# Designs tried in a protein design chat: VH-VL binders against q9vpl3. Part 280

Target 1, 224 residues: q9vpl3
Amino acid sequence: RGKINIQRPKAPHYERARVVAVTQPKYPELPKAKSCFKTRAERTQQQQENPYNEIIAREVRNWLDHSRLVAFFHLSSITADDIFRVRVQLHKQNLHLKSYGSKIIEQAVKNTRYEAIVPLFHSNHCIVFSPDPEKTAALLRIVRRVPQMVLLGGIVEETMLSRNQLVAYAQMPGLHAVQAQLVQTLSQAPGHLIQQLQAHQNSFVQVLDVHAKNQMNEETPKST
Below, E stands for the ipSAE of ESMFold2; O stands for the ipSAE of OpenDDE; V2 stands for 0.75 times the mean of E and O plus 0.25 times the DockQ between their complexes.

## First folded at step 10 (VH-VL)

Design C72 (framework fv_imvotamab_arm2; at its last look DockQ between E and O 0.15; V2 from the best seeds 0.00; counts 0 for: pae O 10.3 > 2, placed apart)
Fold by OpenDDE, look of step 10:
Structure C72 (fold): chain C 224 residues (1-224), chain A 120 residues (1-120), chain B 112 residues (1-112)
Amino acid sequence: as target 1 above (224 residues)
Amino acid sequence: EVQLVQSGAEVKKPGESLKISCKGSGYSFDSYWIGWVRQMPGKGLEWMGIIYPSDSYTRYSPSFQGQVTISADKSITTAYLQWSSLKASDTAMYYCARIDYGDYFGFDYWGQGTLVTVSS
Amino acid sequence: DIVMTQTPLSSPVTLGQPASISCRSSQSLVHSYGDTYLSWLQQRPGQPPRLLIYKISNRFSGVPDRFSGSGAGTDFTLKISRVEAEDVGVYYCMQADQFPYTFGGGTKVEIK
């Protein structure tokens, strides 16, 4: 009686295989973990049906109007948990991460100075708001750790900046530091000017002194 | 400190008009929504509607649409709830509350409530 | 309209013991990108409602740590880890995802 190979059971006869296939408990497909993020189609449909859109649009406008720093990001396959973690980190820095539908954004910025941002919202996106433009460096530091967040651009002090411009802005010394440097430079300028003016005068006096000494030496008879 | 102070208790007869008030202080009144909530005696909370004081934009619950009017005067940082003709069924506590759609997305501060009694 | 169903209607609790309140929505309250606009309110006897929890699990300012909110989608829970005398009142869940905003029927927490 051949040892039943428990590790490699012989395929059942085709008739038995059919019966087994039919009698196999169909485990309900685990509901595909509904991605915490609604599909674009689902979002669009919900936006059309949501009387809430007007209220949210006003919220968006309010954020735009009261923020001195606004940054726009593309989201690439980010999980809800990752977003949450980022949100917490940003919040600690008084940075507010928000996500809105494209239609809501369009409605919010229609006939406003912000209308130019509409093309940025054709894909999965999020917005970070801050009342403090000095937090730009902090924002970029946090986001650098999140490869799923791609900086598209932003608004700083009512000026729209490209991605590169925003990065450059973050690298600049603070306004106060720049001002301090300017003051220091300006305070040194008069001193340098005075030194330069005096240098010419001093040089002239030295030349005259040498000339006078030479003349005096020529007039002193060698007393033999 | 954010505060909402509502007008005092009202005793009215059926058919009378009434306007109650909610005064906000300690924040930018025109930048936050104000909502009204009804609580009938011994019952739960019912959302009535909301107003944005900046432009007086209003939304009503279908159950209260046409039954009440919500308004605001931003110059005096006051929101109003009014009836043209009161019914006995309007007897309830009415609360105003601030809605923050930024951080909390909910009623974060509440008034003390105004008791309206309508009896023949 | 979104229907909010709270259970239990009444929750008698011994001082120092935990309490749990459930709230179920008739549809998902997830608005967009993970935000869920569910709040918990506390109403003490003779007082106006007070915000306890916003967006499922965030404690409002001044709310003690013994209060916690959890849940997702359509099922939400408010927990009080250790009930104190001051916690007596009616608790409401509220959805602000869609108009009209709707409240749960309330859960009365009382001391045994």
Scores: ipSAE 0.000, ipTM 0.510, lowest interface PAE 10.3, mean pLDDT 84
Fold by ESMFold2, look of step 10:
Order: sequence, then structure tokens, then C-alpha cells
Structure C72 (fold): chain C 224 residues (1-224), chain A 120 residues (1-120), chain B 112 residues (1-112)
Amino acid sequence: as target 1 above (224 residues)
Amino acid sequence: EVQLVQSGAEVKKPGESLKISCKGSGYSFDSYWIGWVRQMPGKGLEWMGIIYPSDSYTRYSPSFQGQVTISADKSITTAYLQWSSLKASDTAMYYCARIDYGDYFGFDYWGQGTLVTVSS
Amino acid sequence: DIVMTQTPLSSPVTLGQPASISCRSSQSLVHSYGDTYLSWLQQRPGQPPRLLIYKISNRFSGVPDRFSGSGAGTDFTLKISRVEAEDVGVYYCMQADQFPYTFGGGTKVEIK
């Protein structure tokens, strides 16, 4: 009895508070008379009055509320020409590429219903929105040729999916047909609706579960 | 293709009301901001304000707060700029422009302009 | 309000020669969260403005390589490496770092 010991590499845990204290330049504080804000209350009031927090939150909220597909990417440095070409290709598929300043978007969605996804905004990122979840395969084909965009995960039909789950979703066109049938079925008699919803839901869950198990098996290689 | 088409030129007298329009097409109108910009004859550009058509949230330049009303009707993909009582100093060219904070953070597409002439 | 000051006010240029337009802001255009939202617009005679450059140095769609933007802090520059006849018009810088958005006074580029 004994299982193979898989050493998971710990992600580098930068003790950010300690590292910041050691690596930050130790400069004298500027004279208080030179600051735009003299007190903690004045700084807090300015942050409460920053219009871009509300403006960006409204834009992001609208995109999230009206998109059935949302994909999150890490974005490395990319030229304006290259990102424009990607944006045009995505737009042809009703896929809308957006990128917000990391610090401004983080502060803009703080204390909103979108707060759970704030960690995705800590670094340079971009987001693809679409009303069409069946376009997931097209999205992945387009970004495959864009190494600067690294898929982190997404939201499909209000369900958060990991990178691998989103890739698996894209490979199952039957789910898109089932989802379309579900929408049409919602206008029918309650009994038929219950049967259709339950059948489609079970099929979708089973496919996701199979892919989750396949991913776990791929991460546990045989020793020999 | 993204297009903003504005209503035609207007000739008015002081004290009259006016509502000019900006119709967007080729994109999801209520997902992008619309800004209004004034250009007085022979002068540069002045930002007047912005609106988010999805929920009609507006923000005005202090110079124009209380002077104009910015509104939108997303069901017909149209934004509006209106005056309740025109002044001769309102004579200018007025542009609408689209703002995408998720990319350019500035006015990426512009309407053709609406000339408003107010004379006593 | 951030005041944007452009120089020169007029720039007559021989066809094929470079042009350089300066824009100076009354305060640093580093947003409190570290981004800089400076744009350059072109207004050809009788036409609406159009976006040339965004975020200091990025060319907008369809803008030729002869246009380039640079700068930091309070000083920004638009360069046209070889002026063509179609480049005649007025050029504006614009900041969206904070409200209200403000424009420079414009620089008229002319072929001499």
C-alpha cells in the first residue's frame, strides 16, 4: 500500500510584505506641505471621488452581465499592430477584446459583485466577452497564434471554468446545441421544461466531470 | 464598420430649445461611451461630457454642467445633446465621439459634426 | 483642470520633410494608478477629428508608420517623418488622465 509521491512545486511564495520592506528604496518622506493630500481622510475622500472607479465598473458590469462567454487571459507585452489584428479577428466572431489598466480596474470593481474575480486583475490582463458561448472554439483557435495571450480560465453561462475546463467545453459542440435547445424549451409547458433542463444539465455536468478526471490523471504520471 | 451619424445643421434664435442626435451603428451601442465635443468657429476642441447608454450614467465638464443635457435612447442606438434655452455663444460645431475605456481610453470614432448657429 | 499647451501653433513644412509637434501638460499625466492616457488627433480641413495615436505612442487602426508619438510626464511629441499632402490639417493632443478631458490648442500643419 503506497502511492507515488508527487512533489508539487510550490509556486514561488514571495513574502510580499517582507520583500517590499527590504527591497523598497528608503527615501525620506516628502515635506507634508508638498503633498496634494495632508490627511488620511483627505486621501480616502479622493479615492471615493475618483470617477474612473465608477466608470470602469459600469463598463465591466455591463459586459459581464450581457456576455454568456467571458475568457480571462494574462497579457504579455504586445505591439499595437499585433493586438489590433487579434481584435479584428475576434470581432469577426462576435468576440470583444478588452484590456483595462491593472490598478484602475482592480480599484474600480472593488466592493462590487465582481469582487471575487479581482485577483485576475492584479497583473496585466485582457478579457474577451461574447454573447455567443459557441464561439469558444473560435476564440481558442485565434489566440493559439498569439503567445502574448495566456488563457487563465473563463465564465460560460454563469459557470466559472478553469483553463482546462474551458478547453474541454470548446471541444464539445453538442453542448452548444443542447444549450440552444434549453433556451427554446423555456417557453414550453412546465413538465417538458423540467425534463429538458434536467437532461441537458446532467449531460453537461457529466462531460465536465469526465474532463476534470482526465486532467487529474494527466497530472499523475506513472513512475517507471 | 463603426459609424456615428449626426443630425443636420441647425439655425436657431436665442432662447429656443434644441436637441441634436448622434446615431451609432456597426457596434454594440450600449456597451460603449459617447462623448460630446464642441468646436467654436476657428477654435479648438472642448470636451462637454460623456454618457454610458446602457444605464444613462453621465458626467459633464464643469464648464458645461447645467448648460446642456446629454441623454441616450439605446433602443434606437442614439445619443442626444440638448439645450433648453440657446444663447448666441452656443454657435459652434458639435461632435459626438465613441469612447472605449477597455482599449484606447480616448475618442476612437467620431461623428461628422452638427453645425448649430444661434443668431439674434 | 489640466491645461494642454501645444507648440508650434503653425507648422509650414516642405512636402517630404519631417514635422514635429510638441504638447506640454500643466501637470504630470501619470494617472494615480500608473497609466498615461494621452492621445493625438488629426483634423483635416472640413473634416471631423480622427484618432492618430493613443496612450502616448500607439498608432490607431489605419494610421501610417510615418506618424509616431513619444513622451513622458509633462512633455509629449507627435512626429511625422515625411509629410505628405494629405497630412495638412490641425493636430490636437488630448489627455484623459482625469476629468475634465482637455485638448491642446492645436497645431496647423501646412505644405509650403
Scores: ipSAE 0.690, ipTM 0.856, lowest interface PAE 1.3, mean pLDDT 79
ESMFold2 (binder alone), look of step 10: mean pLDDT 91; pTM 0.936

Design C73 (framework fv_imvotamab_arm2; at its last look DockQ between E and O 0.16; V2 from the best seeds 0.00; counts 0 for: pae O 4.1 > 2, placed apart)
Fold by OpenDDE, look of step 10:
Structure C73 (fold): chain C 224 residues (1-224), chain A 120 residues (1-120), chain B 112 residues (1-112)
Amino acid sequence: as target 1 above (224 residues)
Amino acid sequence: EVQLVQSGAEVKKPGESLKISCKGSGYSFDSFWIGWVRQMPGKGLEWMGIIYPSDSYTRYSPSFQGQVTISADKSITTAYLQWSSLKASDTAMYYCARIDYGDYFGFDYWGQGTLVTVSS
Amino acid sequence: DIVMTQTPLSSPVTLGQPASISCRSSQSLVHDYGDTYLSWLQQRPGQPPRLLIYKISNRFYGVPDRFSGSGAGTDFTLKISRVEAEDVGVYYCMQATQFPYTFGGGTKVEIK
């Protein structure tokens, strides 16, 4: 009795295969979770002058003005659920994930110092805001786990930074740590200087002592 | 602590003008929208309009457009609701509220309300 | 204008029992950019309204823990897991997805 190869089940008879194919419950493809973010095309078509857009534009401006850390991300094929998870993680770190339409961003930054960010918003994007620039490292840590979020650049302490610059910034020791190191270095500098100055003096004294000893030895008559 | 303190109750006659105030404290007043909400006696809440104190940008409900004026003075962190000519139908409780557009969208802080009574 | 319809108008509830309030919008409250701006407010007798529940993206958050919000699109529900005496008042839903902002008609929660 041939061992039923459970790993390679024999293809059912053609008739049975047809019946199985027809009787397989067509589970309605769960509507592809409509990406929480409308495609650019969908956004462009619906952009009727909604008075609400002005309100949102002002919101964006407020975030930009009050944030010390702003990071811009490209979103690629991310689900609403994934976005939510990321948002929760970010929120725990006082990082605020927002998404706005390109037109809203344009309106918000028009004639402002932020106008240079407009080209970053030609695709699906999101922005992370934080009042704390020290959270840059935390932000990058969280986002690294989300391949659908691609860092484009950001603003830290009113300075626009490239992706690479943001990464570098995140790797820097905190300002306080750097300051502490500086203070330590500065506090040690006088001590080292004193030691170096004293070393020369000590060396000189040693040479003099040796010289004095040698002179004393020369003056001691060999009591034959 | 974020607080909105409104001016006291008003008793007026029809045809009189009125300006009530809402003073914000404990936050950056110019960075948050302030909304006004009417509640007639025994009735529900009605959105009247909003103002952004930073630049005094205003939006009104169509039902209240031209009926009231919303203004703000950011220097003293105060928003205003005013009538040029009161009607008996304006008798209501009026609330100011802060709108947060940050982590969530909504009226997160409310004033204590100003009762306006218009009676002949 | 978006019309917000709340049901029931009145909800007499026994202490310790759950309560549920429905809010239906005349159109979807999903903004063009994907966010839904719906909030639930509580107004106790003689007090100003208080924000209870707000929606972040597709999830509801709020205080206190006994209150929970659910729903999407046009249908939303506020649930109170265990009604307490302090929960007596009128509850309102509000949409801010579209100008003008609009409130529901309110639901009065009373204790039997």
Scores: ipSAE 0.024, ipTM 0.544, lowest interface PAE 4.1, mean pLDDT 83
Fold by ESMFold2, look of step 10:
Structure C73 (fold): chain C 224 residues (1-224), chain A 120 residues (1-120), chain B 112 residues (1-112)
Amino acid sequence: as target 1 above (224 residues)
Amino acid sequence: EVQLVQSGAEVKKPGESLKISCKGSGYSFDSFWIGWVRQMPGKGLEWMGIIYPSDSYTRYSPSFQGQVTISADKSITTAYLQWSSLKASDTAMYYCARIDYGDYFGFDYWGQGTLVTVSS
Amino acid sequence: DIVMTQTPLSSPVTLGQPASISCRSSQSLVHDYGDTYLSWLQQRPGQPPRLLIYKISNRFYGVPDRFSGSGAGTDFTLKISRVEAEDVGVYYCMQATQFPYTFGGGTKVEIK
């Protein structure tokens, strides 16, 4: 007999099995089958759940929400020493180089307007975050010497920009480029609302009437 | 320069409450996780838990859940570790440390430590 | 919980000689996307720990290149190619692949 394990077959298992057999409804068998399947599925889901990914996704969401410049890169094979040197150069310009798994990025941007960035993370990648959108030119000058980092696009002031748009943004003079982009975005917002409401006649008529009255009150068009 | 500055050493009696602090500076405090690590006298390191100051999300080691409270106030860039009732076995050095998941996994910058002594 | 086992517990070494520290995990440390989140920490006497190596083999900022890490899966090694007096202390491996985060028991490096 086992010196510590012998206790199991004597008391708990026998009494536990006896109590379970008496208290369980044996008939009909159908509910038992549903319960077993449900328990198995819940256990498998719990085993596959990884709260670690959710924790890292919180960090990604925070960086996205608090960075006025976000740049996405495809990352080719690069040594750890080389990418660390690039990170140091970027950090001196208040540019923060990060890399996260694509599944984690999908979790981070799910149910946000950033969800459109998910396809950018098909391949090996890195992301540069900064509170300073005027540092875009410095970013591009630094990575010009890093052929392993290929620009895919970015986000400036919560506006998604293609690769070409971000390069063009970097070549424009400072704050004026950001102000011009914001003005253009705000001018387009009522039109996008009208397009979405066009499928709902009740709201479209009200919004169009407001815009029509604004246009009639301003009989002389203003240039912007 | 990233710095984590912890509150000073504490001498307490069993049953007393205690709240020790960890103030971060030189970086965006609410964008990085803060973890707490215990080191018993002459022993190794034990992870106690972690907090994200941006939204106060916390996760505890099973060994410390219910034993301590981890909190943060991002407006003053400070994280806290708190006991409601200290035990003599809580005598240890307590460290806070920063975590960055983007490239540095694990605790990249550490506070100087807070020695907590619990004696009758 | 992932158990981290370090060997040796103590490593007395003469100045200028190499030191080698082993760390074994009870489970694979490979994260979902192929990264292995194994770190090495140094704790000098009377000081807080500091990060030496992250992701098995990458030196953290300011760490001398006499420190190197290697390994895969469940077996990892920290090497000091030429031990200096400032390298005295306790070295810990740590996994950050899943909660709870766990540390090895430590390896004390001493000058003989």
Scores: ipSAE 0.458, ipTM 0.757, lowest interface PAE 2.7, mean pLDDT 77
ESMFold2 (binder alone), look of step 10: mean pLDDT 92; pTM 0.939

Design C74 (framework fv_imvotamab_arm2; at its last look DockQ between E and O 0.21; V2 from the best seeds 0.00; counts 0 for: pae O 2.2 > 2, placed apart)
Fold by ESMFold2, look of step 10:
Structure C74 (fold): chain C 224 residues (1-224), chain A 120 residues (1-120), chain B 112 residues (1-112)
Amino acid sequence: as target 1 above (224 residues)
Amino acid sequence: EVQLVQSGAEVKKPGESLKISCKGSGYSFDSYWIGWVRQMPGKGLEWMGIIYPSDSYTRYSPSFQGQVTISADKSITTAYLQWSSLKASDTAMYYCARIDYGDYFGFDYWGQGTLVTVSS
Amino acid sequence: DIVMTQTPLSSPVTLGQPASISCRSSQSLEHSYGDTYLSWLQQRPGQPPRLLIYKISNRFSGVPDRFSGSGAGTDFTLKISRVEAEDVGVYYCMQATQFPYTFGGGTKVEIK
């Protein structure tokens, strides 16, 4: 038929593509004599049985054991130049951006309390390691400007934290900062303390007045 | 900045022992593998083996198994390549290089090399 | 062991002209994740090797964009779009897909 001949070919249907792949001509010598055409399953099996994967898992295990902060991200498509710039920014803060295959992660955390993290690595991902949990705020500041890195959660001081918990942790002041603020407050003269209390009283009264007016306006219907 | 600084050139006689060093700085030495690579005069590169300084786990190329010893002392951030008895055929340039499986997957930073000459 | 074969052995090039270096492996370097751990190294005269390209096509830090890598499976290429004087030296491909790690024999790039 003439009109159908000008139609652009559609991609093969899933079942048809599956059948074609199964029935693709294979010469008996190619599977045996040409080992370079190994299947995906054979490549995966050979890699898993090769001690090579354990060597990489050893590296992952070491990062997990010596990091007080671990953050997990989903990684969208990103250029090598862009990810390199992010890695440099993180490195300046003693934050180490890494990416490992999901099977390597699974092998590294086998028989550990961290086995629960394995599902996070089903999709494209990256991990940030650091020995310094106080750098969580710096981490979040840097990745805020990187929409390709989507925070999934983390581990801080060996405790699993959700995304929201990790963000909340980053906002807490450090012990030294709290101690310094307390000393500064206590050393102020009594006159300054009274002035600050009066300013707080006035600000609190102003907030209450605004709230009361908003409540009255909400409860009073307007004429059309 | 990541640096690998190797010990100086060595001139030795056959049968002597030798231990050359590779000191890492500017990174967490324990967290990265160190590999050793030989370059014979006028020849290409040959992988000799690797070590993970955190636990001293080593792997050797079959071509070098039993001929050298690779070790590390993480307290001074230093890796070593050692011969118990040098041969004239050990005359070569020896490089250490860092391996980062979580980033570049391969030898990302290299030492300046240590020339070992074994004469007569 | 995976044998890495480089061609040409020597690549004399006029300054400002392109250069192309081929690397072939005796078996596929492809990983189950679709990544291929094929690197290119540059060794300038009298210097240690340095990483140029990792995972076939990614430039290492500080590598100019005139260097590019391509390829798949068993065939890989390093290209220098406009050769400059500092590009003289020997270039090696290297596979890290399995032990033992192996290198190509090297390609000397020189100015005619």
Scores: ipSAE 0.578, ipTM 0.823, lowest interface PAE 2.0, mean pLDDT 78
Fold by OpenDDE, look of step 10:
Structure C74 (fold): chain C 224 residues (1-224), chain A 120 residues (1-120), chain B 112 residues (1-112)
Amino acid sequence: as target 1 above (224 residues)
Amino acid sequence: EVQLVQSGAEVKKPGESLKISCKGSGYSFDSYWIGWVRQMPGKGLEWMGIIYPSDSYTRYSPSFQGQVTISADKSITTAYLQWSSLKASDTAMYYCARIDYGDYFGFDYWGQGTLVTVSS
Amino acid sequence: DIVMTQTPLSSPVTLGQPASISCRSSQSLEHSYGDTYLSWLQQRPGQPPRLLIYKISNRFSGVPDRFSGSGAGTDFTLKISRVEAEDVGVYYCMQATQFPYTFGGGTKVEIK
């Protein structure tokens, strides 16, 4: 009785194969997790007739005008669930994740100081807004865990920063900490200067004193 | 606290003009949209239109286009709904409401309503 | 215009029992940006409408946990897990996905 080769089962007879093929439970393809964000093509087609274009553009402008921190991200194949999780995390830090169409962004920033950001919106993107520039470090910490979000750059205190500059900014000690350090350094500077100036004088006085003592010792006759 | 306070009840005759107000407080008035909603006696809610106080941009429902005028004065944080010539059919409760298109994308805060009665 | 149809028109409920209200839109309320701008409003007798739920399932600030929203596309539901006396009023669904904004006809919740 030939050992049933479990590793290479003989192909069933063609009739059996047909029956098996027909009787195989067709598992409904799990609905492809619809990206919470429509593809660029889908967005472009729908944007042409969107009555909200002007409304959304004004909203975008409002966010830009009232945000002291704005970060731009490229989105790469992120699921709705992942976006939701990220949004919740960001929201806890008073960071607001938004996504807009390129046309809306163009309309929103037209003839404004923000026009330079338009080239960043040629792909799937999202924007994070915050009224607090100190949240930059928190933002980067959160998004580091999300490989689908790629930092492109941002605006901090009305200054446009590259990706690298934004990362560097997040690593800097807070303004207050830097100011405190500066004040401390400045407060120590006069003391150090005085010490250095006095050190030379003190050294000179010491040398003179030693010299005077030596002269006095030479003049004291050894009373035999 | 965000508040919208509307002007008092109005009793008018057909053909008269009317302007009712909605004053916002407790938030940046110019940064949020204001909408007007009509509710006829014993009936449902009807969207009339919206205004962005910052630049006074307006959108109207087709049913109310040309029938009413929505305006705003951001200096006094007030939105207005006005009729040039009232009709008996304009008898209703009118609500103003704030619209947040950032987070909620809906009417998040409402005024107390203004009852307008038009009778001969 | 998007037509919003609510069912039932009236919902008599015993105190402490659950209530469910349905809202159907004539077309999908999913916006091009991925959000669905469906809201639920509560209007108590003699009061202005109040926002309960926004974007299908999110409770507005101060809204009790007994209120929940669900749905997708064209079919939406508001549920009250345990009806209280203060829940008496008319409930409206509203779409803000397309102009003009439109409301459902309302559902009156009353105590038996």
Scores: ipSAE 0.170, ipTM 0.643, lowest interface PAE 2.2, mean pLDDT 85
ESMFold2 (binder alone), look of step 10: mean pLDDT 91; pTM 0.938

